# Ledger of designs, part 7: VH-VL binders against q9xwc2

Target 1, 164 residues: q9xwc2
Amino acid sequence: VTCDFKNELVSMNWNVKNNKIQIHFEHNNLTENRWTSIAFGDGPGMNNLESIIFSRREDNVITTNSGYTPKKKKVVVDDVSYVTVNDVQITGNKLKVTVSRPLGPAGPRNFSLDQCLNWMVVPGGSLSNGKFKKHHGKIFFIKDVCAAKCTAERIQRINSNKAL

## First folded at step 1 (VH-VL)

Design r09 (framework fv_recaticimab)
Fold by ESMFold2-Fast, scan of step 1:
Structure r09 (fold): chain C 164 residues (1-164), chain A 119 residues (1-119), chain B 112 residues (1-112)
Amino acid sequence: as target 1 above (164 residues)
Amino acid sequence: QVQLVQSGAEVKKPGASVKVSCKASGYTFTGYWMHWVRQAPGQGLEWMGYINPDSGSTKYHQNFKDRVTMTRDTSISTAYMELSRLRSDDTAVYYCTREGYDSYEFDYWGQGTTVTVSS
Amino acid sequence: DIVMSQSPSSLSASVGDRVTITCKSSQSVLYSSENKNYLAWYQQKPGKSPKLLIYWASTRESGVPDRFSGSGSGTDFTLTISSLQPEDFATYYCQQYYSFPTFGQGTKLEIK
């Protein structure tokens, strides 16, 4: 079961408790006036993606938005985010953020993470006057994430097995 | 036609303040950040700071942070830069410039305002 | 601040010449996750405002003649004018925007 992802730029892990999913996300190089996002979809394309978007603005305040990407077009930001920010810090260019949302259907699109989906990390793009500009660089794909299986008990068992 | 039109030349005494205006036309004023850059006679370009015309949020270079104030008036699409406690080495041409679509590249510039600080 | 250094400080050339101007940054302006260099080039004629020529190190601004090209990555960048025209005699500046903007000291292109 896949409950974490790590590469040179980003690291994330997720767990489920009380019908909520908690995601811990780190980005090692989120500079000022840039955004990054986590996206969820049922295919590898950039169509109908549900997103959680993190923006670092000129005052170094991190803003978290929910949104979606219809038909490989621009990100549409929800007027009211349905994602809860549990913790956020930016130290130098390193972002550490923990968010939660309902595991089941939530938000304006009734999108559920209680199903196996392909997840994506969009490494980033520019911000100008609060607007999201074209992303740059490769998207990181995390295939077949069945987040409902990432319970604290199961994660502890996995970590114990890794420790040998 | 994008145009940035700045106020006229100023002559100031050391210790005084100067306020330069920059009137934008031909685009949505609140859609692009406005930066201020100066150039001393015979020298290169020096970035001073920016303002987000939508929010009014500002960021100043540390060398100017205690002396510069950037503001805007959205009703007349005009940005302002006020520099206080003027010194002789503040003698320069002051430019307003628009941040381009893709980030911090400066795609349109005002004609410049000459500020002379002389005793 | 990221320090930008240009070379040469001035050069003399004739119409039709190929001209190269170099810019060096004190630290990398390459954002590896995006594979983008945060580097722009400007032209300034006497008594006039700067004009954007190139951004993202090699992307030519709309309306800029194709004789202007930018290259380089990380800390070392070059502006090339392939066949110099009379209107190209000016001072050229590089600028980084990886951090808050800083400019090189300028390269003055003079008639030989």
Scores: ipSAE 0.000, ipTM 0.490, lowest interface PAE 14.7, mean pLDDT 84

Design r10 (framework fv_recaticimab)
Fold by ESMFold2-Fast, scan of step 1:
Structure r10 (fold): chain C 164 residues (1-164), chain A 120 residues (1-120), chain B 112 residues (1-112)
Amino acid sequence: as target 1 above (164 residues)
Amino acid sequence: QVQLVQSGAEVKKPGASVKVSCKASGYTFTNYYMHWVRQAPGQGLEWMGYINPSGGETKYHQNFKDRVTMTRDTSISTAYMELSRLRSDDTAVYYCARDFSEYSSGLDYWGQGTTVTVSS
Amino acid sequence: DIVMSQSPSSLSASVGDRVTITCKSSQSLLYSSNDKNYLAWYQQKPGKSPKLLIYWASTRESGVPDRFSGSGSGTDFTLTISSLQPEDFATYYCQQYFSTPTFGQGTKLEIK
C-alpha cells in the first residue's frame, strides 16, 4: 500500500481516520508568486483532475484552494474551498502544510478519494495578477493510490519496515 | 473493460508506407499515453515511441524518428502509427500499449498486434 | 540508451520448481527524487501480446498470481516464480522506463 511520497523538492504522507483523509505536504522551494498542487484523477491527461492548490503571494500568505482542471494546463479554482487547513508554516522558502477533507464524495464535483486513483504533484507554476499560469517542471506521478487503506495500523507497519 | 483493438495484417513492398490503427475502449482515451512497440520474428520487443492523446505530443525513438508518425483521433478513441520507406527488416508484429505517463508504471494493456510483412 | 541484459537466455524447468530470472541495467534505474526503480516485467506466450506482471521493480499488477515477485534496486533486478505452474511457460522480458524505454532480450522458460 502507498501512503507517502518523497523526493528532493517535495514530500507528502496521508492517513485516514473517521472517514476523513489528512494530507501532510512539504515543498522545499515555494517562492513568492508561485503555486504548487496535489491532483487526483484517472490519469495524466490533465482532464477533469481534482486538485488541492497551495499559493504563495507577495505578502508571504499561503492560500489553500480546492479546484479542478477541466482541460490540459487549465486550472480552475473553487470559489469556496471544501478542504480544511489544519496547519500551515512557511520558513524561508519551505512550506509545511497539513490539510484534511472527507474521504468520500466532497465538494462541488462530489469527488471521492475512497477509490484507487492516480495522484500527481505539480511542483510549481507562476502567479500573475492573481491568476494561475502554466506549471513549470516535471509532474510527479504516484500510480494507484488506494488512500482508504492508509490507516494508522498500516502506516505504523510501513514506518517499521523503513526503520532499517 | 479496457480493450485495444488493432487493424488487420498488412503486406507491403519495400519503399511503401503502412498505417496501423489502435482503437481504445473501456477507459478515457485522453488520460493515458499510447506507446508503440514492435517485435521482429523470433526477436525481442523494441520500443518505437508514444503519443499523448490529450495534446497530441509525441516522442519517437531515434531509430524511427525520420520515418515514423504517430497521431490520434479523439472523436473515435483511435491512435495511429505510420511507418514510411519500409524495408524488409521492418517485418514485425506491431503493438499498441497504454501507459499513464511519460515515465510511468509500465504498459498495462496491449493490443493484439498487427503483422506487417515487407517483401519484394 | 540504457542497455538491459537478461540472464539466462533460456531455462528449462518442471512444474513446482522455483525459477529466477535476472535483469541488469547499464545504469541505475533508481530515481532519487521518488525512491522508485523504473523497471517492469512482462510475460509473453507464443502468438500472444505481452502482459504486464510487475512494475516499479516489485509492485505486482492487479490479477497477477502471488507466486510472481520482483526484487532488486539500482542496476540488479530479479523476477521469481516461487512454484511454477503449467501456464507459466512463456518468454519473460524486463523493461526500463527511467529514460527512453528499452527491453531486455528475453528469457524463454521451457518445459523440461
Scores: ipSAE 0.000, ipTM 0.485, lowest interface PAE 17.1, mean pLDDT 84

Design r11 (framework fv_recaticimab)
Fold by ESMFold2-Fast, scan of step 1:
Structure r11 (fold): chain C 164 residues (1-164), chain A 120 residues (1-120), chain B 112 residues (1-112)
Amino acid sequence: as target 1 above (164 residues)
Amino acid sequence: QVQLVQSGAEVKKPGASVKVSCKASGYTFTDYYMHWVRQAPGQGLEWMGYIDPSGGSTKYHQNFKDRVTMTRDTSISTAYMELSRLRSDDTAVYYCARYDVDTYYYMDVWGQGTTVTVSS
Amino acid sequence: DIVMSQSPSSLSASVGDRVTITCKSSQSVLYSSTNKNYLAWYQQKPGKSPKLLIYWASTRESGVPDRFSGSGSGTDFTLTISSLQPEDFATYYCQQYYDYPTFGQGTKLEIK
């Protein structure tokens, strides 16, 4: 079962409780006028991705949006985010954010995470006059994430088995 | 005035490699992805992959992953597609085609094509 | 891969005729949340590159004559040429972009 992901730039983990998914996301180098996102797809292509987008503007305020990418690099931001921000911190260039959303169908696209999907982390993209521009760097793919299985009990069992 | 100009025809022996170039003009090269599509004689169109000229990231079709390499040189607005370990059934016209980073995967501007013939 | 199938493989017609070409996908290319069909049509003349005619199943590319129209949704699509002109004799391809791009095998439009 895959409930976390970590590399030198980003770290994330997720868990499910009461039909909600909570995602803790960290980015070690989110500089000014840049965005990063977590995307979810039901196919191998980078089209029609449901997304949670974090952007850092010139005033160092972190904005969290829900949205979707009908095509690679194009970001469509929802007028009203259906994703809840539980905590957000930016220290230097390090972002730490915790968000939650319904596990099942949610938002204007009725997109469900209660299915096995490919998850993606877009490490960064440019932001100009508040507009989302193309991403830069390698996209991190997390294959076959069955998030519904990431309950606290199962995560504890996985972590215990890593130590044994 | 947007144009994609490809390198000239190539004749190769089986087992050789071929590198096709595609020079872009009339637009900002790094703002558009570049697709590569081939067409065997009398056959249809076959997608090979794409490159993002900005970051250099690539996506290859499974059938070509072990033999194709797509690169670019932003200083001269040129994309390259190299196909190795050529077989006779790689004989085809190879096209580059662009799509806007803000549009969809349909291909709005195409190069004139490069004929690659693989024969003994 | 999504498999695209065109019908007919070849078609004979006369100038002034109404021509219909059909394209079918092995799975739906309609994204229901946005109600968009990820389907394009191209025209290719002998010795030339393909030229984009239609995208989003029914939107004409700039500069394409209004005699060309696209219709359909989901898995079944049609390209129509309402009054065939001499320059329209070519091979036509459909292409899906719902997933990684795949093309139909082509329909060759020939003089009757």
Scores: ipSAE 0.000, ipTM 0.499, lowest interface PAE 14.8, mean pLDDT 84

Design t02 (framework fv_tixagevimab)
Fold by ESMFold2-Fast, scan of step 1:
Structure t02 (fold): chain C 164 residues (1-164), chain A 121 residues (1-121), chain B 109 residues (1-109)
Amino acid sequence: as target 1 above (164 residues)
Amino acid sequence: QMQLVQSGPEVKKPGTSVKVSCKASGFTFTDSAVQWVRQARGQRLEWIGWIVVGSGNTNYAQKFQERVTITRDMSTSTAYMELSSLRSEDTAVYYCAAEGWDYGDYGMDVWGQGTMVTVSS
Amino acid sequence: EIVLTQSPGTLSLSPGERATLSCRASQSVSDSYLAWYQQKPGQAPRLLIYGASSRATGIPDRFSGSGSGTDFTLTISRLEPEDFAVYYCQQYGSSPLYTFGQGTKVEIK
């Protein structure tokens, strides 16, 4: 069961409790006027992705938006985010953020994470005129994430036997 | 064809306001951002501000921040630029330009025909 | 505010000749956010090059862009009669502000 992901640039873990999913996300190099995102989709492609987008503007305020990507490289931001920010910190260029959302259908697209999906982390892209520009660098793919199985009890059992 | 059509020329007295419209057709307005720039006779292009159509978020050049307001109406696919406290130095052709997401990733812009604004006593 | 300085101010050339236009920024500009525009008298500007080196749709291959950091160049390899116009560079990346150069006029000799 996959309930975390880590590489040199980003780390992420998620758990489910009371029909909500909580995601803890860290990015080691989110500079000014840049964005990063977590995206969810049914296929290995980059079309029709549901997204959680984090943006750092010049005043060092971190903005969290829900949104979607109807086509590769295109980001559409929801006017009202349905994702709750539980904690956010920026220290130097290191972002640490914890968000939550309903596990089941939520938001204007009624998108559910209570299904096995391919997840991706877009490591970074530029903000220009308040617009999300195409990302730079390699996208990180996490295949076949069945987030509903990431309960506290199951995660604890997995960690105890070092099988993670 | 992607197209932006602007309102007609304006003649204004100093101290008044002008509101220029920019109507989009032939592309997805909700995925676009609209810039406003102006050009006085024989002078360079000068950036005024920007609106992201989907969110309504705006950014203005500091020179214009106290006098300019950029808005949009999603139902009519129209963006607006209102400039207040007009001075003779505001006499210029005002352009809107749209950067659609399909073209924005590639930097392609669609420009309006321009609106001549004359400020004279 | 990033200031873009274009040179020369005027190029007097004949059809068939090569034109080289420079744009220098007061601060480093990502090459992803440098554009070139063409403007003819009484007309709106037209996008030629975006991302410093990418040619816009429908723009002939005689137009090319290059450069990074603070120094950018627009090249027209073989001038056609319709290429005589004013050319502007623009940075559109991020703060301080989105700015245009003062323009280079390419005129027929």
Scores: ipSAE 0.006, ipTM 0.477, lowest interface PAE 11.5, mean pLDDT 81

Design t03 (framework fv_tixagevimab)
Fold by ESMFold2-Fast, scan of step 1:
Structure t03 (fold): chain C 164 residues (1-164), chain A 124 residues (1-124), chain B 109 residues (1-109)
Amino acid sequence: as target 1 above (164 residues)
Amino acid sequence: QMQLVQSGPEVKKPGTSVKVSCKASGFTFSSSAVQWVRQARGQRLEWIGWIDVGSGNTNYAQKFQERVTITRDMSTSTAYMELSSLRSEDTAVYYCAASEYYDFWSGHDAFDIWGQGTMVTVSS
Amino acid sequence: EIVLTQSPGTLSLSPGERATLSCRASQSVSSDYLAWYQQKPGQAPRLLIYDASSRATGIPDRFSGSGSGTDFTLTISRLEPEDFAVYYCQQYGSSPEYTFGQGTKVEIK
């Protein structure tokens, strides 16, 4: 069961409780006027992806939006985010954020994470005049994430086994 | 007008390195990606790698991974491709190409702005 | 690595005729991220089509792209004298690596 991901640039972990999913996400180099995203779908590819988008503006405010990619690397931001920000910190260029959303169908597209999906982390692109510019470079893929199985009990078992 | 202007032709000895420059003008360099492609006489186009100008992040084709370094200098709006351990089969025209993204709706990873090419000849 | 195979290698036609060029991928190209380029002798390539079927800025309507998955086609509905050139397909469906086909030469009969 996969409930975390880590590399040199990003790390994230997730858990499920009371039909909600909580995601802890860190990005080591989110500079001013840039965005980064977590996306979910049948991918790889940038079609029909549900997303959580984090952006850093000139005032050092971190904005979290829900959104989707209907076609070919185009990101559309929802007018009203259905994702809750539980904690957010930016220290230098290091972002640490914790968000939650319903595990089942949510938002204007009724998108559910209560299914096995491919997840991806888009390291990010530029912002200009509040608009999201295309991502360039490597996208990190996490295949076959069955998030509903990432309960506190199972995560404790995983951590206990890693200690061995 | 959107332009990429490359440095002039190079003649190199086997085993040496070559560094080709690609200067951007007429578009926002910091919001672009620059890609490098080569073509030997009468042969196919061969992709070498690319750089996200804003972040400096690079990706290389496996064939070139250990010999190529792509960099950029944002103060001069110039991208560079350095190829080391040159062999006779590296003789080719080297092109830089850019994709400029004013916004994500108009963006694509295809090469829409091309440099004029730089002839690199590797001979003894 | 996705290998792109273009066919035919050479297409001999007269002005006014229709040209149909094929590009076949060894594996499915994600999101149909496939481009077509035209190259004339001594010149840099020119982007014609991106995302399999979207025409690039300034490209005449006689050029069209189609296909998905592993099979892609470039069609030139009525060849003009300036259309005799080499045509390449490129995939960018797997980030970050991209590959080109070997080219199709469209030459005067």
Scores: ipSAE 0.006, ipTM 0.503, lowest interface PAE 11.0, mean pLDDT 83

Design t04 (framework fv_tixagevimab)
Fold by ESMFold2-Fast, scan of step 1:
Structure t04 (fold): chain C 164 residues (1-164), chain A 119 residues (1-119), chain B 109 residues (1-109)
Amino acid sequence: as target 1 above (164 residues)
Amino acid sequence: QMQLVQSGPEVKKPGTSVKVSCKASGFTFTSYAVQWVRQARGQRLEWIGWIVVDSGNTNYAQKFQERVTITRDMSTSTAYMELSSLRSEDTAVYYCAADLYSGYDEDYWGQGTMVTVSS
Amino acid sequence: EIVLTQSPGTLSLSPGERATLSCRASQSVDSSYLAWYQQKPGQAPRLLIYGASTRATGIPDRFSGSGSGTDFTLTISRLEPEDFAVYYCQQYDSSPPWTFGQGTKVEIK
């Protein structure tokens, strides 16, 4: 079961408790006027994806939005985010953020993470006059994430197995 | 190198259904979404719907939602579009197109299937 | 639904000439989600340009795209015999259905 992902640029882990999913996300190089996102979909790609979008403005304010990508490279931001920000910090260019949302259907699209889905990390794109521009760099794919199975007990078992 | 091959032409009576196939070869079928688009003679292309191959999840244009069903068979690498309650205005060439979900714009089109609805 | 209107309907030119094709949207379209297709009689459409200005793989550099907002242009700098075809613009900026223009026919003079 997959409950974490890490490479040289990003790190992410997630757990489920009380029908909510909590995601801890780190990005090592989120510079000024750039965005990054976590996307959820039923296939590997950029069409019809549910998203959590993090953007860094010129004043170092980190904005977290829920949103979706209906087709190819488009980022559509919800007017009212249904994702809760539990903690956020930016130190230099390193972002650390913890968010939560309902595991089941939520938001204007009634999108559920209770199903097994492909997850994606879009490493970054530029912001110009507040608008989201095309992403830059390779998208990171995390296949077949069954997030409902990522309970605290199961995560402890996984970590124990890595140490042994 | 990637190729989509569609089933042959169909002549159908009004009120019947037609099922068009789109067989993928030369690429990883599960990495794609398959779109269906039609074109009546002398008319613009019209989007019908798509299926994400690995999940089977579909999305249909509202105009077709009550009459169209898009499916796939993983074992044969084939996508299908079934259109029911056929009428004369459904006479068109129907295309399948595979769209790689990777943030890069690649698409591959089938050769088209002529569907004629006549009495 | 976004309506795309192409002009001219027919463009009569000779090989070697420049072709300029217009696509106008009924409401603003993010240039990232505008594509151009070429279609020859009896053939499926072929992707030429995506994101308003990015050439698809294998497409010759005589094809270029530009534009933003409601006005988009496809330019063929030097027509070759194989370029005489119908050209369609497509937007995929709004939620489905994604829409195509009615086409511009580029024909031999």
Scores: ipSAE 0.006, ipTM 0.508, lowest interface PAE 10.2, mean pLDDT 82

Design t05 (framework fv_tixagevimab)
Fold by ESMFold2-Fast, scan of step 1:
Structure t05 (fold): chain C 164 residues (1-164), chain A 122 residues (1-122), chain B 109 residues (1-109)
Amino acid sequence: as target 1 above (164 residues)
Amino acid sequence: QMQLVQSGPEVKKPGTSVKVSCKASGFTFTSSAVQWVRQARGQRLEWIGWIVPGSGDTNYAQKFQERVTITRDMSTSTAYMELSSLRSEDTAVYYCAAPDYSEGYYYGMDVWGQGTMVTVSS
Amino acid sequence: EIVLTQSPGTLSLSPGERATLSCRASQSISSSYLAWYQQKPGQAPRLLIYGASDRATGIPDRFSGSGSGTDFTLTISRLEPEDFAVYYCQQYGDSPPYTFGQGTKVEIK
């Protein structure tokens, strides 16, 4: 069961409790006027993806939005975010954020994470007048994430077994 | 290519209703905000309302509240604008338009229907 | 509702000249949500600029947009014969209605 992902640029883990999913996300190099996102979908490309988007504008304020990516690696931001921000901090260029949302259908597209999906981390792109520009760098793919199985009890069993 | 095709011209009597269709092809209908705009001959563009097809959410300009209903049919990728209680002042070309988010436009209308002439006459 | 006022109402210019069109908003809007359109007689509008300054795909580089807050400008650096048309600005901010200005007609002198 996949409940975490880490590489040199980003780190992410998630868990499910009381029909809600909590995602902890870290980005080691989110500079001014840049965005990064987590995306969920059924395909390898950037088509029809549900997204959680983090933006760092000219000040140190981090904006978290929900959105979608119809095609060609563009992000469209929802007018009202349905994702709850539980904690956010930016220290230098390192972002640490914890968000939550319903595990089941949520938001204007009634999108559910209670299904096995391919997750993606879009490393980021630039912002121009608040608009999301095409991302730079390779997208990080996390195949076949069945997030509903990422309960505290299962994560604890996995970690206990790894100690062997 | 991304394309919006509208229904043909309508001639209506005052007090009746008209329903204009806008069929989408070649782009992601479910996530595209389809907007409706009208223009009377020699006049400015006037925003009527929009629908997000995937959710069915709509919003209308206050001037048209009580008379406009925007709907969609997901199986045919078609949006509809119905205007009731027609008056002579409603005589105009009605356009549907949608952003092509794949080109990076947020609500900028890259794709327009050809327009539907609605004439209201006594 | 945000009102967009365009000026001048009509520009009479010759090919090769620079056209400068203004759009003023009744209240501050994010430049991310300002677009410019071109409309020729009998045709639907054509997107030129979005996000106040970003050129749409296929639009020649003689078209440029600028501005922020309440004051926005569309510039055509060197008019070509096909540029004589009516130009509209539109705001598409966070909340509808997404209003249009009244238009500026660029006509041959």
Scores: ipSAE 0.006, ipTM 0.490, lowest interface PAE 13.6, mean pLDDT 81

Design t06 (framework fv_tixagevimab)
Fold by ESMFold2-Fast, scan of step 1:
Structure t06 (fold): chain C 164 residues (1-164), chain A 120 residues (1-120), chain B 109 residues (1-109)
Amino acid sequence: as target 1 above (164 residues)
Amino acid sequence: QMQLVQSGPEVKKPGTSVKVSCKASGFTFTDSAVQWVRQARGQRLEWIGWIVVGSDNTNYAQKFQERVTITRDMSTSTAYMELSSLRSEDTAVYYCARGEYSSSWDFDYWGQGTMVTVSS
Amino acid sequence: EIVLTQSPGTLSLSPGERATLSCRASQSVSSYYLAWYQQKPGQAPRLLIYGASSRATGIPDRFSGSGSGTDFTLTISRLEPEDFAVYYCQQYGYSPPFTFGQGTKVEIK
C-alpha cells in the first residue's frame, strides 16, 4: 500500500478517517511568487487533473486552492475551495501544510479519491500578477495510489515494518 | 528530431567494465526517465535499471545491483549505464528507452542498441 | 518481483487471421502500467500499447489491448505481413523492478 512519498525537495503522507482524507505536505524550497500542487488523475497523461494548489505571494501568505487542469498547460482554479486547511507554516522557504477533503466525490467535478489514481507533485511554477504560469522542472509521479487503504491501522503496520 | 542515440559497439575482456551512453535530443531531458534493458542472442528482454533524470534517483534489478551504475549528465542530455566485472554471459545488445513524467513512464522512444561482446 | 508469463510461446498464423496473445502476471498489476512491444530481428522494441489498452502514436488500429488484474491480452485483428514479429509485455508499476514477459513469436504458417 502507498501512503507516503519523500524525496529531497518534497514529502507527503496521507491517511483516511471517517470518509475524509488528510494530506500532510512539505516543500523545502517554496520561494516568493511561486506555487506548487498535488494533482490526481486516472490516466497516463497530464489532462483532466484534479488539484490542490499552494501559492506563496510576496506578503508570505500561503493560499490554498482547489482546481483542475483540463489540458496540461491550463489551470482552472475553483471559485470556492472545497479543501480544508488544517495547518499551515512557512519558515524560510520551507512549507508545511496539512489539508483535508472528502475521500469520495467532492467539488464541482464530483472527483473522488476513493479510487486508485496516479498522484503527482508539481514542485514549482511562477506567479505573475497573481496568475498561475506554467510550471518549470520535474514532476514527481506517485503511481497507483489507492488512498482508501491508508487507514490509521494500516499506516501503523507500515511504519512498524519500516522500523524493522 | 526526438531521438536517443547510443554509443558504438564494444568488445571487452572478462573482468573489465563497459560504459554505454544514451544521448537524448529533441526532449526536455529533465522531464525524462531512462530505463536500460538488454537482450542476449535469442533471449528475452531483461530489465537492468532506470534513472529519473530530474531527481537523479536510480533503481536496479537485484541481479545487477552490485555491478551496475546508471548516471546522467544534464549539460549533454546524456544517460550512462556502466556494467563492471564483465562475464561472457553479459554479451548482449543494450538498449536505453526514454519515458516522460506526463505519460507515467510510457517508454515510447528507444535507442538503436549497443552490442557489447565479452570475450577473451 | 512480478513475473509475467506470455502464451503461447509461438503462434503460427496466415496473413488475414486474428492473433490473440496472452500475458499473465504472478500478482495483480494496475492496467495503467502494462505495455506491449513489437520487436523485429535486429531492431529495438517498438511500443504498441501502453496502459494496457491505449495505442501508441502511429500504431494501426488493428492492434488492441485489453485486460486487468493478472490477465492481459494483445489482439491483432487481421494480420498484415509486417506484423510477423516477437511481442513482449512489460509491467512498469510504481515500484521497480520492471519486468518483461518471455515473448510470443508470431510466425507465418
Scores: ipSAE 0.006, ipTM 0.488, lowest interface PAE 13.4, mean pLDDT 83

